VH-VL binders against q55578. Designs and how they scored, part 38

Target 1, 249 residues: q55578
Amino acid sequence: MAERIQKLLSQWGIASRRHAEEMILAGRVSVNGKVANLGDKADPQQDFLSVDGKQIKADNRPRDIYLLVNKPRDVLSTCDDPRGRKTVLDLLPQDLQRGKGLHPVGRLDRNSTGALLLTNDGELTLRLTHPRYHLPKTYDVWLEGNPSDEDLEKWRSGMMLDGKKTLPATLEVISENKDQIHLLVTLTEGRNRQIRRLAEELGLTVLKLHRRTIGPLQLHTRGKVLGSGQFRFLSPAEIRLLKKQVNLR
Short names: E, the ipSAE of ESMFold2; O, the ipSAE of OpenDDE; V2, 0.75 times the mean of E and O plus 0.25 times the DockQ between their complexes.

## First folded at step 16 (VH-VL; framework fv_pimurutamab)

Design c3 (at its last look DockQ between E and O 0.73; V2 from the best seeds 0.73)
Fold by OpenDDE, look of step 16:
Structure c3 (fold): chain C 249 residues (1-249), chain A 120 residues (1-120), chain B 107 residues (1-107)
Amino acid sequence: as target 1 above (249 residues)
Amino acid sequence: EVQLVESGGGLVQPGGSLRLSCAASGFTFSSYSVHWVRQAPGKGLEWLGVIWASGTTDYGNEFYSRFTISRDNAKNSLYLQMNSLRAEDTAVYYCARGPGYRYIHAFDIWGQGTMVTVSS
Amino acid sequence: EIVLTQSPATLSLSPGERATLSCRASQSVSKYIHWYQQKPGQAPRLLIKDASNRATGIPARFSGSGSGTDFTLTISSLEPEDFAVYYCQQRSNFPYTFGGGTKVEIK
């Protein structure tokens, strides 16, 4: 069956759908020797797809790769940065940085750290980033000072952001002193810089933000510590759990 | 009545493993963090770790590699998996209720404890 | 981690006397100290929350005070049932830590 070319390229781990679209617009993709246009479809069983003049075959597609990275501070959650800043791909070996189609699933801002999923599975990426799938994510949040119980309750119950009330969040207090409070925050939505923006709305300053979980994925498991800047492969069990959560087989 | 009840303690050889359980009743278990605290004979209290209401865990530095805390909210149960046990792990092990969604500050509910003896 | 030092290790008193127990932190913990009572063969019981707040059901003879690094648990007039071991615990910094305990025994 014929499918959109950007979908095929994503499924084949060549690029994310967004990046695939950019590639198509750049004239880098061809079908049966003709430059493809955005919106074009191809049948992988009948048509020959090429990227940069090289034929891509479904049977020679990159193996599905799933990585969990502990993103350090000042590293960008992107495949490429025009300003030449360090990206999460730079944390990987050379053989994984290019040619595999790895990209981050979702984003952590530059100043945030912790769990970030990298994969070349475009379908999974689409599902995991879709708003309909409320994949819970847990963060360590260090705030300056001591917020009032009222403010914390506002945060828990939901606050207006961009004209829309946020979903209820779980907030647990890990530790507290005169200088800062350490919260464990669980969100079921992923609005842009949500934690930081909500803190700002409450007049609070985020000192540190660290994501420790993504759905069933935990940064540290069974006594194994994934240090800053380090990565690991997901286990088959973890992959199954992720897929199950987004109704993928 | 709000209650925690530990079980699974006993005699184990050095290098062995043991899994402790803590059964909760009388409160919404899933809304609370639950902690493990142990006490060696004639000694003080030692915090081992916690599983938060969110399901994430934290451990004391010396226990991270050998101990695993988990929970089953459907069964109102807390677990402590202990591996590579040592003689110094001999203690009464308590489960205790910690901070919850409504910001309880301290360990307000304790079980009666279960005794673990590590000996050859 | 924050180290809590309790003193004295043992306090010998008679019923009716005033008991003063000390808990010192290796660094400031603000007011975030809890006190527990433990009787022989029993689990600990929460007495005081955040330095000075009595837990539910705790008699008025128990009181807590202090801030920063120095904290005190006071029993104004000892009852026979008050002879036990008392522990302080901090929640100011993770991981949580306990003091070594003070045993209040009958003279």
Scores: ipSAE 0.831, ipTM 0.926, lowest interface PAE 0.6, mean pLDDT 92
Fold by ESMFold2, look of step 16:
Structure c3 (fold): chain C 249 residues (1-249), chain A 120 residues (1-120), chain B 107 residues (1-107)
Amino acid sequence: as target 1 above (249 residues)
Amino acid sequence: EVQLVESGGGLVQPGGSLRLSCAASGFTFSSYSVHWVRQAPGKGLEWLGVIWASGTTDYGNEFYSRFTISRDNAKNSLYLQMNSLRAEDTAVYYCARGPGYRYIHAFDIWGQGTMVTVSS
Amino acid sequence: EIVLTQSPATLSLSPGERATLSCRASQSVSKYIHWYQQKPGQAPRLLIKDASNRATGIPARFSGSGSGTDFTLTISSLEPEDFAVYYCQQRSNFPYTFGGGTKVEIK
């Protein structure tokens, strides 16, 4: 029933876990009238937890929120950047930016665009990012170069990256002209800069990288377009499909 | 043999809906993208859209709002849901597959088509 | 989107004659043009892929050429079964488009 205090502060939207640890070390957090230490646990239903003299009430936990964002270029996929750079939370209305506990599920590189899930559902986040579930993600990849069929088959079958072979991927050609190709790439893993690094290994230059889908989530459905920098709430059906994919109810 | 067979065409009133099916056999359906192409009576061919092996779709400019392409790989079947039908949608509807990686948009396998007539 | 213009609209020829069909693209498509044959009441049949590559089982009398914006389908000596409508199709840019067709008819 009792949870680590930094986790509770994150769940109540007070601070990221990293910032919550800093607050605890600074003596800003108390449990039952005593200044808390790192590693201490509390239960908001049975303990009196306070931050800067204000009590954390059990009934003020934020409701579950699920958002799909079309991340533009040069925006970080993090909830907290110590250097103050623009993050995906800055794309949201101010009432969603703070106090709701929203965080990205997975990440996109700064210079990549496209689908990114934001939520405060920590259990769903843990499962969707866990390697065992292999959530498929589909990307539009524009490349300078004209890869051979052999090059594409190497990519599909798996290539060595940081000492480990990549998982099989789906590659489909959307269009091609003299020195440019547009691929649709589906991955079931999210290794660091995987598409960009594999393309470079094959001698290809990535011109643009856009994540089109995350599992059942699509940016553009039945003529409705979620434009760059825009967001939307997930439908109940989308939430159910995500949970089903990772064995949640 | 490699085969595609369309069904579900018929007469429908303007504003109505129809769902077309395309049954595939003789190849690994789940590994291929499959396309819809139509032909109005006495007119040329018009590409409508594609569903990729990954399950995501792309459409011609005028079809994305009224038509939905889907697939069921377990049933080796492709579907076209058409809503808000107009008289100009009267056509033979074909499903089509391409022969390989470098020629995936060349349609070497076609169904025989199913006729949709939109008339009051 | 890329517009493909086929000419002539109708080509009236006799068996044994040479047919030359034109397809012009509104912008360069490199060699990414396909050709199809369609007889009345039948589905289209793939003839030529990527400008010049005959599809499997297509007779040698069919040949394709061209690059950039100007493409040609040639039937070196027309057979009775070659009287049909011919379409070009591009895959260089999305969305994929077809030409308006050239009808080759007996006269």
Scores: ipSAE 0.630, ipTM 0.828, lowest interface PAE 1.6, mean pLDDT 88
ESMFold2 (binder alone), look of step 16: mean pLDDT 90; pTM 0.919

Design c4 (at its last look DockQ between E and O 0.82; V2 from the best seeds 0.81)
Fold by ESMFold2, look of step 16:
Structure c4 (fold): chain C 249 residues (1-249), chain A 121 residues (1-121), chain B 107 residues (1-107)
Amino acid sequence: as target 1 above (249 residues)
Amino acid sequence: EVQLVESGGGLVQPGGSLRLSCAASGFTFSSYAVHWVRQAPGKGLEWLGVIWASGTTDYGNEFYSRFTISRDNAKNSLYLQMNSLRAEDTAVYYCARGFPGYRYIHAFDIWGQGTMVTVSS
Amino acid sequence: EIVLTQSPATLSLSPGERATLSCRASQSVSKYIHWYQQKPGQAPRLLIKDASNRATGIPARFSGSGSGTDFTLTISSLEPEDFAVYYCQQRSNFPYTFGGGTKVEIK
């Protein structure tokens, strides 16, 4: 079926959607011999789509790739950074960095660490990041402060953020001492900087934030540790579980 | 009545594998952190690991490579998969429920009776 | 990893006597110590959580105190059923650890 051209270029691993839009505006993309415009659609099985004179063939779509990355601090969750800062793609071998259409599923803040899914499966990405699917994500949160039981109960039940009450969260105290507390926080939504902002509202300082899991995906499986900055391919079982959670086959 | 019952213990040769089960009843199993603790004959207690209510796990440093904790909330069951067993793993294995709520869930208010695992040739 | 040292290893007493059991942590654990009782052939039983809070159904003769590194379990007047092994456990730092136990035995 016909899709927006910038989407097709991203799916075929030619460019990010934003860079693809630049290519279209620069006249580098043609459909059936005519220079394309932003917003135009094409079907690679029915149309002759080309970039810089080279045809994008339906059979040349990159095979599906699913990677779990343990994002280190100060690495951006983006395909491209105008300022040239290090991104999650820079953690990969060069043959995976370009031409495969890989993009992050969701985001982690620059100063957060942990689980981040990279894939070229756009349908899965759309579903996993959509608010209606409530994919659970569990974080390790190290906080400076001494929260009361009342403070933690407010967090669990929901607090106002940008005029809308947060969904209930699961909290579990791993350990605590007089100066610090280590929480597991499970969220079923991905609102902007939610953990950091709610902690600040309660007068707590976030010392470290690490995403431990994304749905069924864990950084540590069967005694194997996925170290900071490392990546691995998902197993077929993990892919099936993710797809099942968002009603995809 | 709130109850935990372990099963699956027995004699295993070194290098072998064994899966222990813990059946829960009388409480909302899915709402609790549940732990494994072992005790070698004549020795003290050793915490092995936990599966949190959220479903994620944590282990004592020595166990993360050989032991896997899982739960099936639909069956009210907790499992411990043990691989590459050694003589030093000979012990009674207990499952234990964390205290209700979220803050004191590492105080074990309900224990099973234990199941004996013997690793010898 | 926090090491908990319990002393004495064995406490030989008669019914009616006062038992005082010590647990010392290798670093401060604030108040985050639990105490358990274990009778021969049985699973442990939670006695005290967070240094001083008796668990449900635990008789008033059991009390706990301490903060920082030094903790005490006191049994004000020993009953026949109190002759058992007692363990402390910390929850301040991961991983959780147990002490080596104090056996309270009949003289």
Scores: ipSAE 0.737, ipTM 0.884, lowest interface PAE 1.3, mean pLDDT 90
Fold by OpenDDE, look of step 16:
Structure c4 (fold): chain C 249 residues (1-249), chain A 121 residues (1-121), chain B 107 residues (1-107)
Amino acid sequence: as target 1 above (249 residues)
Amino acid sequence: EVQLVESGGGLVQPGGSLRLSCAASGFTFSSYAVHWVRQAPGKGLEWLGVIWASGTTDYGNEFYSRFTISRDNAKNSLYLQMNSLRAEDTAVYYCARGFPGYRYIHAFDIWGQGTMVTVSS
Amino acid sequence: EIVLTQSPATLSLSPGERATLSCRASQSVSKYIHWYQQKPGQAPRLLIKDASNRATGIPARFSGSGSGTDFTLTISSLEPEDFAVYYCQQRSNFPYTFGGGTKVEIK
């Protein structure tokens, strides 16, 4: 069956769909010796795909890789940064940084830390980032001062952001002192910098933001701590759970 | 009636494992953070850990490696998996409900009766 | 972690007397201290929330005060049923911690 080339490349772990499109636009991808264009389809069983003049065989595609990273502060959730800033890929061994098609699933802003999924499974990436699939994500949020119950309730019930009301969120107070409050916030949507923007709307300052969970994935598991800047492979069980959440297989 | 009931305690050898259960009734279990607290014979109270309403967990530093807290909201049940048990783990183990709302957080307003765990050769 | 030190370890008093129990924190916990009562063979019972707020059903003879590092639980006039062990607990910083307890016993 013929499929869009960017989908095939993503499925084969060569690049994310977005990056694959960029590659196609750059003239780097060929089908049966002809430079591919956006929108072109290929049958992996009948057609020969090449990237940068090298034939890509389905049988030689990179294995599916699923990594959980504890993203540190000042590291970018991108594959490449034109300014040369450190990215999440730089946290990986050299053999995983290139040639495997690993990319972040979703984003954490530069100043945020915690759980970030890296994979070369483009299909999974597409599903996990699609608004249709609302995987809950839980964050540690440290705010300066002590917000009122009214403000917390506003946050919990939903607030206007970009002309649309946010979905209800789970807010739990972990600790509180004279200087700050520590909240556990669970979101079922992923708007850009949602937590920080909502805090700002309430006149609150986020001191620290740390993502604990992505759906069934927990940064720290039984007796195992994933330290800042560290990564681990997902277990088969975790992969199954993730895929199940997005109706894959 | 709001109630927590612990079970699963007993005698276990050093190095062994034990799983405690806490059955909740009379309230919306899934909406509450629930804690484990233990008390060695003749000693004070010691906070072990919590499972939040969100399902994530936190532990005391000394328990993270050996103890696991989980919950089954469908069964209104809280669990404490204890591995590599030591003699010093001998205690009555309580489950306790965190006070609801944004104020008075984790004042433990409801307690179970406790279940005794004895670690001995 | 924050260490809570309770004093005295044991307080011997007679019914009708005033009991004053102290809880000192190793660092400021603002007002975020809770007090519990535990009778022999029973689970703890919540008495005071956030330094000075009585829990539901707690008699008026129980009161709490303090802020920062020094907190006090006061029983204005001891009743026979008040002889028990009392614990303070902080929620200002994670992890949560308990004091060592004060035993109020009959003289």
Scores: ipSAE 0.871, ipTM 0.940, lowest interface PAE 0.6, mean pLDDT 92
ESMFold2 (binder alone), look of step 16: mean pLDDT 90; pTM 0.926

Design c5 (at its last look DockQ between E and O 0.88; V2 from the best seeds 0.80)
Fold by ESMFold2, look of step 19:
Structure c5 (fold): chain C 249 residues (1-249), chain A 121 residues (1-121), chain B 107 residues (1-107)
Amino acid sequence: as target 1 above (249 residues)
Amino acid sequence: EVQLVESGGGLVQPGGSLRLSCAASGFTFSSYSVHWVRQAPGKGLEWLGVIWASGTTDYGNEFYSRFTISRDNAKNSLYLQMNSLRAEDTAVYYCARGYPGYRYIHAFDIWGQGTMVTVSS
Amino acid sequence: EIVLTQSPATLSLSPGERATLSCRASQSVSKYIHWYQQKPGQAPRLLIKDASNRATGIPARFSGSGSGTDFTLTISSLEPEDFAVYYCQQRSNFPYTFGGGTKVEIK
């Protein structure tokens, strides 16, 4: 089907959608022998699309790639940082960093660690991040403070954040001592800095935040650990489970 | 009424594998964390690991690489897959339910009767 | 990993006597100790949560106390069914650990 050219260039791993728009504006993209304009659509099955004089062939689209990364601290969960800071793409081998259209699915804060999905499957990304699909994510949260049972129940059942009540969460206390507590927190939404902000509202300080799982994706599988800064490909079964979660086949 | 029942124990040779099952009844299984604990003959209790209500697992340091805990909430069942078994794994294996709620889930208020695993030539 | 040391290993007493069982942690566990009873041929039974809170259905003759590193289980007047092994367990640090047990036996 016909799609906006900047989206096609992103899907073919030529450029980010933003950079592809710049290429179109610069006259570098042609459709059926004519220089394309911003907003034009093309169908690579039916149209002759070229960039800088080179044809973009329908069968030259990068294969679908699905990676799980264990994001270390101080690495940005973005594909493009205007200040040039280290991103999750910098953790990958060079041949995966460019030309494949990889982008993160969702976000982790710079000072958070753990599971982050990278893919070039834009449809899956839109579905997994859409508020309608409540993909569960489980976090290890180390907190300074001594929350009451009432505080934890408020967190579990939902608290006001930016004028909207948070969705119910699953809480599990792994351990606690005098002034610190280790929680597992499972959320079905991804609001901005939600765990950190709710902890702060309860008078607790987040010492460390680590995302353990994203839906069926686990950093530890069959006795294997995906170490800090490492990545792996998803299995076909994991991909199928993700797609089922968001009604995609 | 509220019950846990282990099964699958038996005699196995060193290096072998064994899968233990724990059948739950009389409570909403999916809402609870469930643990495995073992006891070698004449010895004390040793915590092996847990599968949380959220479905993720944690293990004692010695067991991560050889043991796998899973659950099937539709069948009200907990499983322990044990691989590369050694003589020191000879023990009675219990499944145990964590206390209701989310704060005291490491207090074990319901235990199964245990199933004996013997690792011997 | 927190080590729990129970003493004595064996406590020989008669019915009606007071039993005092000790559990000492290798580092502070605050109040986060549980106690279990295990009768011969049976699975453990939860007695006390968080140092002093009796579990549902546990008789009042069982009581727990202590904080930090030193904890005590007291049975005020032993009944025949109380002759068993008693274990402490900590929940302050992962992984959870048990003490070695105290056997309370009839004289």
Scores: ipSAE 0.774, ipTM 0.897, lowest interface PAE 1.2, mean pLDDT 90
Fold by OpenDDE, look of step 16:
Structure c5 (fold): chain C 249 residues (1-249), chain A 121 residues (1-121), chain B 107 residues (1-107)
Amino acid sequence: as target 1 above (249 residues)
Amino acid sequence: EVQLVESGGGLVQPGGSLRLSCAASGFTFSSYSVHWVRQAPGKGLEWLGVIWASGTTDYGNEFYSRFTISRDNAKNSLYLQMNSLRAEDTAVYYCARGYPGYRYIHAFDIWGQGTMVTVSS
Amino acid sequence: EIVLTQSPATLSLSPGERATLSCRASQSVSKYIHWYQQKPGQAPRLLIKDASNRATGIPARFSGSGSGTDFTLTISSLEPEDFAVYYCQQRSNFPYTFGGGTKVEIK
């Protein structure tokens, strides 16, 4: 069956769908010797796909790699930055930076820190980023000042953002002092800069934002701390749990 | 009636491991943060850690490497896995519920009776 | 971590007397101090939340005051059942910490 080329490339671990699209637009991808266009489809059983003049086959795709990274501040959740800024891939050894098709699953904004999944499993990426699965993510949120219980309740119950009400969230107060409050916020959706935008809507300022969990993945495991800028491989158990949550085998 | 009941305490040798349990009843366990606090004989209270309603955990600075807190909401149970136990870990271990509401979840309104752990050669 | 120092270590009083217990923090904790009572052989019991708010079921003779670094638990008139150890606890900064306790004993 013919499928969109960017999907195939993603499935084969060549690039994320987004990056694949960029590659297509750049004229780097060919089907049966012809430069592919955005929107083109190919049948992996019948058509020959090439990237940068090299034929690619599903059988030659890199092994599936799953990494958990503690993204530091001022590091971008992208594969490549045109401005040459540091990306999450730069946190990896050179052998993992290129040729493996690793890409971030979702994103943390530049000023946010914490758990970010990197993988070359395009199918998993698609599933994990699809709103229908509502993978819970927990954040440490440091806010300036002390929001009222009413404001916290508004946040918890859902607020209007871009014309749509946010899904209910879980909020717990970890600590509080005169100057700031530390919240534990769990979201089941991933709207762009959702926490920061919601805080702003309430007249609050986010001082720090740190993601500590992605579904079953925890940044820090028993007896092991994943420091800022560090990464680790997911365990087989973690991979299974992650896939299970998105109905993958 | 809201209740917490600790179990699993006993005598263990230095370097050994022990898993404590805390059974909750009378409230929606999954909606609450639950904490471990210990008290050495004749001494004061020491906060060990918490598992939040969200399922994440936090620990006192000295305990993260050796202690693990977990929960099973289906069983209304809290656990404390203690490894590499030391003599100074000898204490009564309490599980405690965080006070309901946004602001007081770190006040402990319900306590278990405690379970004694003795670490001795 | 924030260190809470309670004084006196022991307070000897008679029933009917006023008890004043002090809790001092190593740094400002605003109003975010809790007080607990612990009787011999029992688990602690929450008395006061955030410096001055009595927990559910706590008698009116118990009151809390203070802000910043200095806090006080007052028992206006000691009842026989009030002889126990009292602990303060802060929630201003993580990790949470307890004071060393004050023992209120019968004179």
Scores: ipSAE 0.817, ipTM 0.921, lowest interface PAE 0.7, mean pLDDT 92
ESMFold2, look of step 16: ipSAE 0.766; ipTM 0.889
ESMFold2 (binder alone), look of step 16: mean pLDDT 90; pTM 0.924
ESMFold2 (binder alone), look of step 19: mean pLDDT 91; pTM 0.931
OpenDDE, look of step 19: ipSAE 0.807; ipTM 0.915
ESMFold2, look of step 20: ipSAE 0.749; ipTM 0.888
ESMFold2 (binder alone), look of step 20: mean pLDDT 90; pTM 0.922
OpenDDE, look of step 20: ipSAE 0.804; ipTM 0.919

